VH-VL binders against b7kms5. Designs and how they scored, part 18

Target 1, 80 residues: b7kms5
Amino acid sequence: DTFETVRNTIRIESEVDESLRQLCHEERITKETWLEAAYLYLCEKPEELAQVIQLAQERLSQRKAIADYKRAKTMQERFL

## First folded at step 1 (VH-VL)

Design ob9 (framework fv_oberotatug)
Fold by ESMFold2-Fast, scan of step 1:
Structure ob9 (fold): chain C 80 residues (1-80), chain A 125 residues (1-125), chain B 107 residues (1-107)
Amino acid sequence: as target 1 above (80 residues)
Amino acid sequence: EVQLVESGGGLVKPGGSLRLSCAASGFTFSDAWMSWVRQAPGKGLEWVGRIKSKADGGTTDYAAPVQGRFTISRDDSKNTLYLQMNSLKTEDTAVYYCATDTLYSSGFYEDFQHWGQGTLVTVSS
Amino acid sequence: DVQMTQSPSSLSASVGDRVTITCRASQSISDYLSWYQQRPGKAPNLLIYAASNLQSGVPSRFSGSGSGTDFTLTISTLQPEDFATYYCQQSYRSPYTFGQGTKVEIK
């Protein structure tokens, strides 16, 4: 009753999603529970959390660069 | 050149049904997540719902006002997105736009990069 | 649902003016905010994604800032083609929600 959930829309790399789906199927868990457990586990381990944050920052920078390049091409098709 | 062209709008009575189509070209439609967004006359934008690519599960999500009444589907062989609207209400009167979500391969931000020109649906007695 | 509130609902401005529009989320949405421009009778166009990133092909007079709950769209030097309605949109939580819009009208 006092447990409250929120709906999220998350887009991740298809290869990562495929691997995560296989893991969840094999272990009989859901993506939601895996995400919750992973975050809670990392919150108890500051050094590991810092490593994950660094990887996340690197991935974000890469994805922004790719997105900017693709948007430049698409914008030419739509607006130019 | 990316193009989205909506069709199927028109006048319908409350309680009626209508099916909208969105013809897509200029990109790999089968990889794209697609949304419907509507705008009542003189009002703001309202997200209606979304369908994921089949590779991402092909699942749908809807805004509460349309849940249970509207169904989004896609036909990748025809590069076409559909919105089946049932049990229409006067509050559903709007221009309906189809839009691409953030490109599948760019991944993180769910924004509407490309829009169609819209099709008007009028629900009136 | 995340509620998006824009301020002001409308404003009157002259060509050459600096225009500022704000958008407030009912809860933190990090930087998952986009801004759209809609000219009368036209479909919306994406201006800014991820709160501060200018969409390619959009003039540099447009800029976005903010994170968490408070966001701002700025037009540094208003041009005739900028008289339009502007919408913010969050993509942090489903359902996606838009602000009510800010209409920029000729003074």
Scores: ipSAE 0.000, ipTM 0.614, lowest interface PAE 14.4, mean pLDDT 85

Design oc1 (framework fv_oberotatug)
Fold by ESMFold2-Fast, scan of step 1:
Structure oc1 (fold): chain C 80 residues (1-80), chain A 124 residues (1-124), chain B 107 residues (1-107)
Amino acid sequence: as target 1 above (80 residues)
Amino acid sequence: EVQLVESGGGLVKPGGSLRLSCAASGFTFSYAWMSWVRQAPGKGLEWVGRIRSKTYGGTTDYAAPVQGRFTISRDDSKNTLYLQMNSLKTEDTAVYYCTTDLSGSYFEDAFDIWGQGTLVTVSS
Amino acid sequence: DVQMTQSPSSLSASVGDRVTITCRASQSIYSYLSWYQQRPGKAPNLLIYAASSLQSGVPSRFSGSGSGTDFTLTISTLQPEDFATYYCQQSYSIPLTFGQGTKVEIK
């Protein structure tokens, strides 16, 4: 019996990555297996999955707001 | 471009000392866990030791053959890893590689980035 | 220390062959195993991590399997550039340890 796997690269915030790395070190698990387990666990818990999706949407909105701010600041610096 | 470049290798007499450097570029060195791996001529790979990132305490681990003789350190302001080798023995003769795991930013110590290596020869 | 033993220590093969290399740990290391390829005079290259995950950029003819103590690296259709030495490495326990290597030679 074998698992079929897919290679993926992801970019996450450095603070989150460091915290996750510490958790993986302490619990002797990998980032890949943590991600798989977390998703599978949440798929069996619709209410908790909805909360995670909401948090993800909020984080995405924050990143967009930061990007928008940086663009505005760059425009100021270029034309002031 | 992600790159590791070792330097400092050379010929040393038994009992001598030598310091190796590893210059890192193209990634955030300060968050990386860094390892040294060596390979004696015609032999296999042997892990020497590692140093954790500053945020994890910057602690070190060593293989038994080098414990007490070798010291790993880092200078994050210079993006440089060091291996201080003291009380060198003939059996320390090897190509020394610095390496890191950037493959998934995870703790499995799966080394996807390697330097070219620097040869250390310990002989009289 | 966790001892890693590879089998065979060397093998001869032809282009197009299926090549299987095994690695055994002296105790359970779960899936904390990586496979490396080293061509003569070059630094090692990571092929497989977490026992079965293919490293980005590595050809799909390479695959890894196993967990616990017994692990296998398979090259489904050997190519000329695959003649090299292969190493397994455990990362479950300090000190990190490598197998002794398996040299894949041309017939």
Scores: ipSAE 0.000, ipTM 0.639, lowest interface PAE 13.0, mean pLDDT 86

Design oc10 (framework fv_oberotatug)
Fold by ESMFold2-Fast, scan of step 1:
Structure oc10 (fold): chain C 80 residues (1-80), chain A 125 residues (1-125), chain B 107 residues (1-107)
Amino acid sequence: as target 1 above (80 residues)
Amino acid sequence: EVQLVESGGGLVKPGGSLRLSCAASGFTFSYAWMSWVRQAPGKGLEWVGRIRSKTYGGTTDYAAPVQGRFTISRDDSKNTLYLQMNSLKTEDTAVYYCTTPDYEILSGFDAFDIWGQGTLVTVSS
Amino acid sequence: DVQMTQSPSSLSASVGDRVTITCRASQSIYSYLSWYQQRPGKAPNLLIYAASSLQSGVPSRFSGSGSGTDFTLTISTLQPEDFATYYCQQSYSIPLTFGQGTKVEIK
């Protein structure tokens, strides 16, 4: 029997994408298999997984702050 | 969204020169390793050569039949790949494709998912 | 150079048939083999990479197998749109090389 797969489309920062693509090309692996391997590895290391989750939460907060700023700027430009 | 468009093909006499262009869009061209593949009328596919990204020195590799006559170059500021063809021979008559591995999945395998439509080069008197 | 030899050079088949195309490398290329489909007047389409991995968007009736020197492309149930020329390609060493092609024709 073979693996059952699902197709995902994700949006990541261009600098991160470029760096990951270079790594994948150099090591002759795919982004898909790197993602799978990274997640499986981290699931067996609870302390490291917690650190990654914290970084992810920080990055999400940062993107929300940028979105809030853009919204505020749009409101300001409507009235000024 | 991901797209390659070739241009510059035409009729040229033996011994002449021609430059092909390939305009890239929808992916990070500056990282991509770009190849040219040709196909003579009614014949099979033949790899012409490739150019690596700037990170890998922008170095080129060529198939023996074109080595010393063809030059591959790139302009990352214009997202454009070039093939300079000198000392053209009748056996260079072919449709020329630019191609590259899909940047998300195929970068490790040199498997060509993204192809242009091709541009015809005819070398005859 | 790694030479790629396809067999057969052409075959005739009917819709619904199982079609098998083989590709032999002159030296081991491990799993660095891709399969392409080319319809008349069109650019090639990638079907299989890494010998057996189905490219996104390609119908499941296509499958690839093999490693080292001997490789196979199988179309389990031939459809009208599958009448085309098929090429194998090695990416293990420079120069990259293609097989001569296999034309799948209407019987």
Scores: ipSAE 0.000, ipTM 0.619, lowest interface PAE 17.0, mean pLDDT 86

Design oc2 (framework fv_oberotatug)
Fold by ESMFold2-Fast, scan of step 1:
Structure oc2 (fold): chain C 80 residues (1-80), chain A 124 residues (1-124), chain B 107 residues (1-107)
Amino acid sequence: as target 1 above (80 residues)
Amino acid sequence: EVQLVESGGGLVKPGGSLRLSCAASGFTFSYAWMSWVRQAPGKGLEWVGRIRSKTYGGTTDYAAPVQGRFTISRDDSKNTLYLQMNSLKTEDTAVYYCTTEGDYLTGYYDFDYWGQGTLVTVSS
Amino acid sequence: DVQMTQSPSSLSASVGDRVTITCRASQSIYSYLSWYQQRPGKAPNLLIYAASSLQSGVPSRFSGSGSGTDFTLTISTLQPEDFATYYCQQSYSIPLTFGQGTKVEIK
C-alpha cells in the first residue's frame, strides 16, 4: 500500500467483536477500514460524536468498576 | 485463471521431515490469506493451518495436532506458499491441499480456490 | 473448538431428486459457514459461502440457508455430476473445522 499506517492492538468485549466481525464479513470490509470510516464519519457529525463519546465514557466507567471489584475480591481472598 | 499447484509430497519415514510447496498464479497472491487442508485416505477434510497476508501481520495459526511440528511460510516475490513438516507421524499420511482463504480486499474467509493436492505417506 | 456435525453421513438418491444435507455447529457461528463438494479423486470445490451466497460458476440448483448453529444445503434437482461428498466448514473461530462429510450415492 502507499498509505502510512500504524499497527494498533485493541481489546474489546467478545460480544462486540463477534457483532463487528459479522458486519465486516457481510459487507466485505475489514475491521481496520471500518474503524477508520466510523471515526472519520463521526468527526463530521459533532452531535453524534458527543453521543459516542458519552457511551465510551460509560463503558470505561463500567470496566473500571468491574476491575476494581475483582482486585478487591482477590486481595480479600489472598489475605483474609 | 487462478491456479494452485502443490509439490513436494512423497514417502517419508516416521520422525522424518518434508517440505511442501504451492505455486500460485492468476491472482494477487500477496493479498491472499492461505491455508493448508489435508485429507487422510478415505477420510474427511482437516484444516492444518493458515498464514495471513503481510497487511494483516503475516501471522500463522495451526491446528493442535500439528502445532510445534509444522511451519507455514510464504514468499510473495515467488507467489509460493510452503509447509515445512517435521517430526512426521503415521497419522500425518494424507493428501495435502493448498487453498486460498479470502483476501484483504474481499473480507470473505472461505476456501475459494484449491490445488490438486500432493500425497504425503508416512510409513516405515 | 467448534464441532461441526452433518446429517446424514450418507444418502442414496436418483437423478432428479431433491437432496437436503444439514450441518450443526456446537456454538453460534453466525453466517461464517461454507459448503464444499468433492467428487471422487478430485479436490474440493466451494459451492456456498457466508451460509447462503452461491459461489460464481456454481449451478443455481444449489442453495444454502441457516444462521447461528443450524445450516442446510439443498440440491433442488440432482444431476449425475452431483454424486459426490459434501462438507460444511466454519470460519468463525480458530481452529477452522469441517463436518465429517455427507456422501451422496447413486441409488
Scores: ipSAE 0.000, ipTM 0.601, lowest interface PAE 16.5, mean pLDDT 85

Design oc3 (framework fv_oberotatug)
Fold by ESMFold2-Fast, scan of step 1:
Order: C-alpha cells, then sequence, then structure tokens
Structure oc3 (fold): chain C 80 residues (1-80), chain A 123 residues (1-123), chain B 107 residues (1-107)
C-alpha cells in the first residue's frame, strides 16, 4: 500500500454487516475503503458527525442492556 | 447466584506448564465475555487477558508479559474457562482470578470474580 | 499502555469518616473507568463502572466521579467493612490496566 495501514478487527451486528457487504459488492468497493471514506466525509460535516455519534452511543447502550437482561433472566429462571 | 470457581493452581518449576480451569454457574456462560486477572503476593491487580463470547467471534486479547506463552480458551458445553500457561517464569507467581467482562466499550467492568487459585513458580 | 496512578497509596481513617481516593490516567480514557474493593484475603468486587455508575448491590455510600484523566472514588460515611484496598481500572484500551491500589486502614 502507498500509505501505512493498520489492521483492525471489529465486531458489528450481523444484519448490518450483511447490508454493508451487499452495498460493497454492488458498488465494487471494500469495507475498509467505505469506512475510510465515511469517516473522512463526516469529519467535514460536524452536524452530521454529531448525529452519527449519538446513534453509536444509543446502539452501544442497547447492546449492553440486552446482555444485562439475558444474564438476569437466565438467573431468575434458574431459581424459579 | 453467579459463581466462578477456579482450580488447577499449584507449584511448578520455571519453564514448566500449568492449566487453570474456571467453572461457571448461575448465568448464561456462552453469552459472557471472560477475563483472567492475577495478583502477585502482596502486590496489586494485573490483567492477564480476555476471551469474547462465540457470538463475537471468541477472540482473545493478552497483556504483553504473557503474550505467546499463555492461551485463553473456553468450552461452552461445560461452562468452563481455561488458561493454559506455558514457559512459566518466577514473575508469574500469583493468585489467578477468573472474571466476567468487560463486555462492551461503554465502560463496563469486571462484574463477577472467582475466589482465585494460587500458582507458585519456583525451583 | 495507559498508566493508572492512585493517590494516596494508603490512608488511615475512622468509622464515620468521608474518604476520597483519586485516580489519574496517563491519557484520556473518557469514562472507561471502574473501581474495585478488595478486603483482606478476599477476591476483589466491582463497586463502580463507567466512572460513576454504581454496581447492583453496592451500598449508596460509594460514589464515583470524573472523566478524561482525573477520577475520584468517595465513601461518604466509612463503615467497618470498608477497610480494604481499592483499585481503579481503565477499559478504554487494551491492555486493561489497574492503579497500584489504595489501602484504607483503621486509625
Amino acid sequence: as target 1 above (80 residues)
Amino acid sequence: EVQLVESGGGLVKPGGSLRLSCAASGFTFSYAWMSWVRQAPGKGLEWVGRIRSKTYGGTTDYAAPVQGRFTISRDDSKNTLYLQMNSLKTEDTAVYYCTTGPEYDFGSGLDYWGQGTLVTVSS
Amino acid sequence: DVQMTQSPSSLSASVGDRVTITCRASQSIYSYLSWYQQRPGKAPNLLIYAASSLQSGVPSRFSGSGSGTDFTLTISTLQPEDFATYYCQQSYSIPLTFGQGTKVEIK
């Protein structure tokens, strides 16, 4: 590569991954280049970047709540 | 009641190997991210590494001092977490705790801890 | 690696005292900080996560505050069972790192 790159492993929701994979296939781009382009684009649009950050915070909170609920529910059912 | 019970600790010579087990109960083990934390006698806490749930790829992370020597694995059918320790050094002498978490980048902590198992590495 | 430094390393207090322990990160960790209590001869237990969120079952006399690099754990009215060692820990980046601990001793 012309530029120095970093290898990252990320975990995303399967349905989101499938949708993104379909988009990348149709447009003939890669997930890596889509992520780079999306971030760079949003960095030039502070208002839109703020909205994306808010959505990210909400999604993270939802994942935590679901995990906490599943653990609590399993414990409750075990004793019941 | 969430319960984590470590076992497998003992006395080992430098260069030796040891496998620790952590038996989990009271929660859905297969959904949990698990960690190992150690504490040398009279010293503070040191994170060893973690393993994600199978849903998140079952991937592992390690602290630099143990990278390449220790391996974390899990057997969801037995609700058991493992720590395979190879090429042991005297500096690895510690009580080893298994813990749940951290699960997400939201600032979650290490929620539950086992009682610990002592590993002594000496000649 | 993110270095976590606690102050003080030890303190002497009496039952009923207000106790404050500080934790400093070598770089911003936002709110990715947890506090743990370890009583002598026992395993640690989680008190606070996300800098200020109280873990279920933990008494309300414990509270956490701060963000970025400076964090504080406060025990509003020290009880006999609170004589223990307290640790902060960052989860912002791998490897996870703990502070060196603060021992709360009886006067």
Scores: ipSAE 0.000, ipTM 0.630, lowest interface PAE 15.9, mean pLDDT 86

Design oc4 (framework fv_oberotatug)
Fold by ESMFold2-Fast, scan of step 1:
Order: sequence, then C-alpha cells, then structure tokens
Structure oc4 (fold): chain C 80 residues (1-80), chain A 126 residues (1-126), chain B 107 residues (1-107)
Amino acid sequence: as target 1 above (80 residues)
Amino acid sequence: EVQLVESGGGLVKPGGSLRLSCAASGFTFSYAWMSWVRQAPGKGLEWVGRIRSKTYGGTTDYAAPVQGRFTISRDDSKNTLYLQMNSLKTEDTAVYYCTTDYYDLSGEFSYGMDVWGQGTLVTVSS
Amino acid sequence: DVQMTQSPSSLSASVGDRVTITCRASQSIYSYLSWYQQRPGKAPNLLIYAASSLQSGVPSRFSGSGSGTDFTLTISTLQPEDFATYYCQQSYSIPLTFGQGTKVEIK
C-alpha cells in the first residue's frame, strides 16, 4: 500500500463552477478536497447518494438527448 | 503532474513498420479517450485517429490516409497508448503527438485535446 | 469530411493590437470547435473548447465565439508570447479535422 494521487481535469457548467469557487474561497478549501469530501460523505449516506446519482443521470440524459437530436437533424438534412 | 511521453520514433524505409508508444501519468488513463495527431515538417496539424475508453467500447476511428495501415491500441494496465504503423510511406514523415480528447459523460461534447505529449519524429526515407 | 478553412492564412501585427482569426466549417458543426496555439518547435496548446469556453490557465485576452459554420478567435491585446500559429479543429464528425493554420507574425 502506497500513497498515490491522480490528476483529473473535469469540465462543469460555468454557473456551477462560479458558485463552487466562491464556496471554496469563503471556506478556505480547494475544489479537489471538496470533491473528495462530498463523495466520501455521500458514500456513507445511501439515501442522499441515490438522489445525487438520480440528478446526475437526469443531467446526462438531457445532454445526450440534445446531442442525439443534433445528430438526427444533420442526418435528415443530408438525406434531403 | 499530468504527462504524456511519446517514444519509438525513428528512421524507417518505405514499406517498413514502426510502433509508437505513449506513456501516460498523473491522471486516470483508463477513462480517457486518446488520439494521435501528426505534423509533417513545416505543415499543419493532421488527426490520425482515436481510441475510446473501455466504458465506450474501446473502439477506434482513423483518418482515410492511414486506414488499413495504422492500428491504435491501449493497455490500461500499463497506462500506455500505442500506434502500430505498417506499410509506411514517405508522406507519413511527421512528428507524432499523442493527446487526450476529453468528452463529457454523455460522450458527445468534446472538451478538446487538453493534454499533449512532446512528440516523436518519424522519418520515412525516400 | 468536414473541411475547416481559416482566414487569414497569415497576418502581421504589433504588440497591443487586437487580432481576429476566423474559421469556417463546410457544414454545421454546432459548437464542437476548439482553438489551439502552437509556438515554433512546441506541441500545440488548447486555448478554447466548445467554441467559446476558455481553457483553464489560458489568459483572458483570448476569446472564442460562433456556432454552426462560422467561428472567431480574438486576442484583445496581443502580447510578445502570442506570436504563434493558431489552429481551429472540429470534433463533430469523423475524421476530426483541423484548419490549415493562421500564422501571427511580428509586423
């Protein structure tokens, strides 16, 4: 067992990022430590974890639907 | 520190083969979609191909000039990306870069090629 | 294949100038466009993704705009380190394609 970290670059909605950045500045924490703490905390609270996963799945579904719509639209335009 | 380091470049004769490696460190390689991009001396950037993460099927796509001659593969246990180059032509002479090509969790919105290696030179002699 | 055409192919400018580079796609690519900077002898560096989103660590003098077929990269106040070649790149359709590049040279 050894100490090991990974660098991960994640892109999120700008409004969410601004809100999180302000929170981190006011509380004197970093985005990476907030993310770690949030995940670890939620793993101990299955009801809250399920709600977060549901929200994530909904957001993913919305983005995927938009992307699928755009692809279908271009396919239709190519056919015509 | 997030790094990509290419190796395996060199001089090869037309019709020859060469295998490039790209060692990844500092990020979770297995989640990343990876691309190879090349640049001929004094010319612009040309996309060679990409490989998706295992979560998205580990499938590959190639640009027409290399289709059937080049193969992209990955070994997530070694955090390494490969480019197997067969039937090399003089027009394949270029600096080859490996790069991450991040997509959002839907797999549709690209965040661009965020991390690039230093490049490795492949020279196919005339 | 989606053809990416940049304009101009080269330009000369002075430090402090406002520089505008345009990129045109042969078909709609929505917002699946990135901009890269390449200094001589170096690997490319991502500046803008999703047409208008500034990459972390990139100076705010860089901005991107556009959607569909017409895109613009703007450098509001050119700095000495900005003399480089700039590339647009679409990620909407396979194969991924780059523009031919725009070289920004010292006037």
Scores: ipSAE 0.000, ipTM 0.610, lowest interface PAE 16.4, mean pLDDT 84

Design oc5 (framework fv_oberotatug)
Fold by ESMFold2-Fast, scan of step 1:
Structure oc5 (fold): chain C 80 residues (1-80), chain A 124 residues (1-124), chain B 107 residues (1-107)
Amino acid sequence: as target 1 above (80 residues)
Amino acid sequence: EVQLVESGGGLVKPGGSLRLSCAASGFTFSYAWMSWVRQAPGKGLEWVGRIRSKTYGGTTDYAAPVQGRFTISRDDSKNTLYLQMNSLKTEDTAVYYCTTVGELLDYSSPFDYWGQGTLVTVSS
Amino acid sequence: DVQMTQSPSSLSASVGDRVTITCRASQSIYSYLSWYQQRPGKAPNLLIYAASSLQSGVPSRFSGSGSGTDFTLTISTLQPEDFATYYCQQSYSIPLTFGQGTKVEIK
């Protein structure tokens, strides 16, 4: 058995990315290992996991609202 | 552009003391773990010790041959690493390199940047 | 301490040759291994980190492989500037330790 990895490309908010980069620099870790560790840790803590999922749902809702607004505004500028 | 510049090397007698400095630029020094590596004339590389960032307590680790005689310290306000060498022995004669692992590399990589070294000669 | 042993200690080669250097750790170090090149009179330069990752700016003729205890550095087509001493180094445990070095000399 050899270990297996998957390449993932994700988009996150620039402010969050900047903060995460600072954390990774400060702690001498990579984004990849931080993501793995955070997920594994939270999977063993149901109460904390639920709170993170709620935050994720809220952030997703905000992104959709912003995207919808920008789409509407772009349509106005393009066709008016 | 990462740069490390060592200074303070020279000739010293056995039992003497010497302090080396390493001026760092081009990266966030305060986040970096820093090390000293030495190389005796015509010999291989030997790790001397390291100092962690303030976030990790600024703790130090040393190779057995220098434990108790050498002290590594850092001044984050000046972006400078130091090696205080006491009770010097002839076997401490070497070029001393300042090294760091860049914050953009994988954590498992120890030394992505090196200074040009400074020669310390311990002789009577 | 983790002891690092390189083989061969020296080798003679010609420009264009494929050169292979091996490094063995006295215990498993997973992928916590780096390879360095040191040209005469110069400071060492990082070539490979995490056993197989090529450092930015290093020519693609250099490659690393292995995990655990056995590691290999390969130079696919030796160039004049590659005549140097090569060191492996483990970063898994303190004290950090280097191999003895492998000197690649002109045939």
Scores: ipSAE 0.000, ipTM 0.605, lowest interface PAE 16.2, mean pLDDT 84

Design oc6 (framework fv_oberotatug)
Fold by ESMFold2-Fast, scan of step 1:
Structure oc6 (fold): chain C 80 residues (1-80), chain A 124 residues (1-124), chain B 107 residues (1-107)
Amino acid sequence: as target 1 above (80 residues)
Amino acid sequence: EVQLVESGGGLVKPGGSLRLSCAASGFTFSYAWMSWVRQAPGKGLEWVGRIRSKTYGGTTDYAAPVQGRFTISRDDSKNTLYLQMNSLKTEDTAVYYCTTDIEYGDTLYYFDYWGQGTLVTVSS
Amino acid sequence: DVQMTQSPSSLSASVGDRVTITCRASQSIYSYLSWYQQRPGKAPNLLIYAASSLQSGVPSRFSGSGSGTDFTLTISTLQPEDFATYYCQQSYSIPLTFGQGTKVEIK
């Protein structure tokens, strides 16, 4: 084999996954190759890469806030 | 408070079977991905496997040493995680911990809550 | 599988000391690394996630750094409750794997 690969399991929003799955199905590509191509393309486009990183940081911050809220709310409900 | 309580550990002979349970409280169990991690006496930590929430398909992943012998399942109505262990070997002797994976986002997997552990001894 | 190697396997230290523990991955795992503390007879507890993010409730004397293959956990001023075994863990690739552990012992 020419390429050494790693196996990943990732958590993404179900609606995003459905949309990406549909795109991959219609274009006859895999999620793996789409991720590789998207990253490689953005590495050639520094301004676009910076925008994507900013969006990713915002999404991560939102998910952390939601997770913290859910755990705090669950703890409160347990004691109520 | 978040609490994970393991049960079902004990002494079993090689080739035997045992089922561990983990009773969860203090958080919304149905949203959590759950893992089992074990630790042989005097040794380090070893990941056994995990199960995703139903929203993410309820699918499982296993470490190679247990693949085909162990099965992880969950009952969200009872807030309980299970580990069915078949064809047990002396190498499976360990304290088994139930853990919660954080639901922060993509690949941000870490074990933020742990149970006290339950000892499984595989010996004649 | 991604192999995680910790250094040293054990160290002796005194209260007030600065302690550093290193963790090396057999391949790049970016920032997908967590650190755990296990006190004798207790379950592990999470200290650091995403290589450098301090878990809520963990004292600020703990810090993590690194990316790719080389990572460090630092305890700036060792306290009596810090005598424990520390583990790194990669979450980049399945199977999830832990380092062998570093035991921090009293001098």
Scores: ipSAE 0.000, ipTM 0.618, lowest interface PAE 14.8, mean pLDDT 84

Design oc7 (framework fv_oberotatug)
Fold by ESMFold2-Fast, scan of step 1:
Structure oc7 (fold): chain C 80 residues (1-80), chain A 125 residues (1-125), chain B 107 residues (1-107)
Amino acid sequence: as target 1 above (80 residues)
Amino acid sequence: EVQLVESGGGLVKPGGSLRLSCAASGFTFSYAWMSWVRQAPGKGLEWVGRIRSKTYGGTTDYAAPVQGRFTISRDDSKNTLYLQMNSLKTEDTAVYYCTTSDLFYGGESYWFDPWGQGTLVTVSS
Amino acid sequence: DVQMTQSPSSLSASVGDRVTITCRASQSIYSYLSWYQQRPGKAPNLLIYAASSLQSGVPSRFSGSGSGTDFTLTISTLQPEDFATYYCQQSYSIPLTFGQGTKVEIK
C-alpha cells in the first residue's frame, strides 16, 4: 500500500484553529496535509526547526503554569 | 488572592494625555493576556484593547475609536499593565477597567475574570 | 464588527420571579459568548462563559443557553442581590464587543 496513515485527535487553541482553518480554505488544502508539509519543511531547516521547538516549549510552559493555577484555585474553592 | 488595581485616572482637558497603570498580583502576570475595558457614565461596557503575552509576541489589538491614539504596554518585571492615552476627547470620559483574559487557558481572550475596581478618567474643558 | 443586541433594555421583576434576557449577534459566533453581572458602583463579574458554562462560585439559579446568533440568560428564582445590569459579550472576533446591557429593576 502506498500510504499508511494514523488518526490523531489534537486539541489546539481556538484562535489558532480559526486562523489555520481560514488559511486551509483560502489555499484549498487540508489541516492534515498542512501539518505534514510544515514538519517536512522544517526538518530541512535545522535553525528554523530549533526556533519552532523553542516556541513550542514556551507554549507548553505557559499551559502548565495556567493548569497549575487552575488546580490550586479548584482545591481552595473545594476546601474553603 | 488574584488582584488587579488600576490607578492614574483624573481630570484632563481635550487634546491632553494621561497614563493609566494596572498593578497585578496573585498570578503569573507574564503568561496573562491583558485587556482594558471602559464604561462611560450611565452607559455600557466597551472593549478598548488587549496585549498578548510575550510567548504570543506581545502584540496589541485596539478598538477603532482609540486606534492611533491609545497604546497598551506591559512591564512583566513589575507585574504592571499600562494604557497611554493621547489626543483625549470628551467621548473618552469613562471608568477604565483592567482585566485579564482567562487565566485557565493559555492564549484565550475568551472571557474576563477577574476585573479591577476601575479608575475614572474625565475629559472636560 | 460583530454587533451584540440585548433585549429588553430594562425589565421590572419581583424576588422569586423567573427572568429571561436575550442577546443576538449580527453573525454566527458559535458558542463564543459570555454573560456578566454589574451591580451599581461595582466592577462586572463573570457569570457564564462558552454560552452555557457556569463560572465557579456563581449560584446555580443562573443558566445560559443558545448558539450561533441567539443566546439567553435565565435567572430561575430572582434574589435581592440579582437586581443589577447584565451584559453579553462575544469573543469570536476582534474587536471584542458587548451588548448594551439589560437593567433588572425592582417591580
Scores: ipSAE 0.000, ipTM 0.607, lowest interface PAE 16.3, mean pLDDT 84

Design oc8 (framework fv_oberotatug)
Fold by ESMFold2-Fast, scan of step 1:
Structure oc8 (fold): chain C 80 residues (1-80), chain A 125 residues (1-125), chain B 107 residues (1-107)
Amino acid sequence: as target 1 above (80 residues)
Amino acid sequence: EVQLVESGGGLVKPGGSLRLSCAASGFTFSYAWMSWVRQAPGKGLEWVGRIRSKTYGGTTDYAAPVQGRFTISRDDSKNTLYLQMNSLKTEDTAVYYCTTEAYYDSFGLPNFDYWGQGTLVTVSS
Amino acid sequence: DVQMTQSPSSLSASVGDRVTITCRASQSIYSYLSWYQQRPGKAPNLLIYAASSLQSGVPSRFSGSGSGTDFTLTISTLQPEDFATYYCQQSYSIPLTFGQGTKVEIK
């Protein structure tokens, strides 16, 4: 069966991106499959998910405090 | 295509109760944060409250005028958002809109809103 | 509460005009501001998010600018379908708050 996908462009910290890129290269996986796997794994681990959400909230607060939050919509939607 | 359809509006007497529903389609409802926004006849928009996704604890926030009287809830198995309105006042007369809220979206859609067509609630004697 | 003051409350304009609407927050909200358009008898539609980002499908004649406390929505060349009421909204803190609205009327 074929997976339906959406194209998404995300802006992340360059140092984080470089680390993730190296991980994906070494493990022979893609950033999109790593993101999907990480999210699915964390949905089965409520305590770990809560920790990740806390870190995400802290990182968002830091960006909010030091810079304007500017993004452009970059996603395509499929009907039905 | 994102669609939100409100229902349950009508005429109710002061002190009465009413429950509004919002049927969602075209997106993964269980991940979405949802809000209710109202508009009194001929007036501006007023935020009523929000509910976070269950991943974020399903917690709710309310505007001061409705705190303690209104309750927002969700049923992810039915892709439906609810607004339970108790102790209704004439000041609650408005068109009630169901909206999606995405401040930070996993798909990279920050701070977007989709709106239903609204349902009219009239509180009068 | 973050209070949003929108001006003017109404304005009269002709097709082809440049229209500017302003919105002022009672405290810094960074870029956490959206603009909505509401045509008579219709639900609001999102025009601009994150102060300056144009929503998909919205004509390029609409633009948003500003950060912190002062924001503007500009319609560069007003079209017949643009006669509507416009609202700003802050998403920085709870409770979420809207401006009072600006009605753009035919001159």
Scores: ipSAE 0.000, ipTM 0.599, lowest interface PAE 15.7, mean pLDDT 82

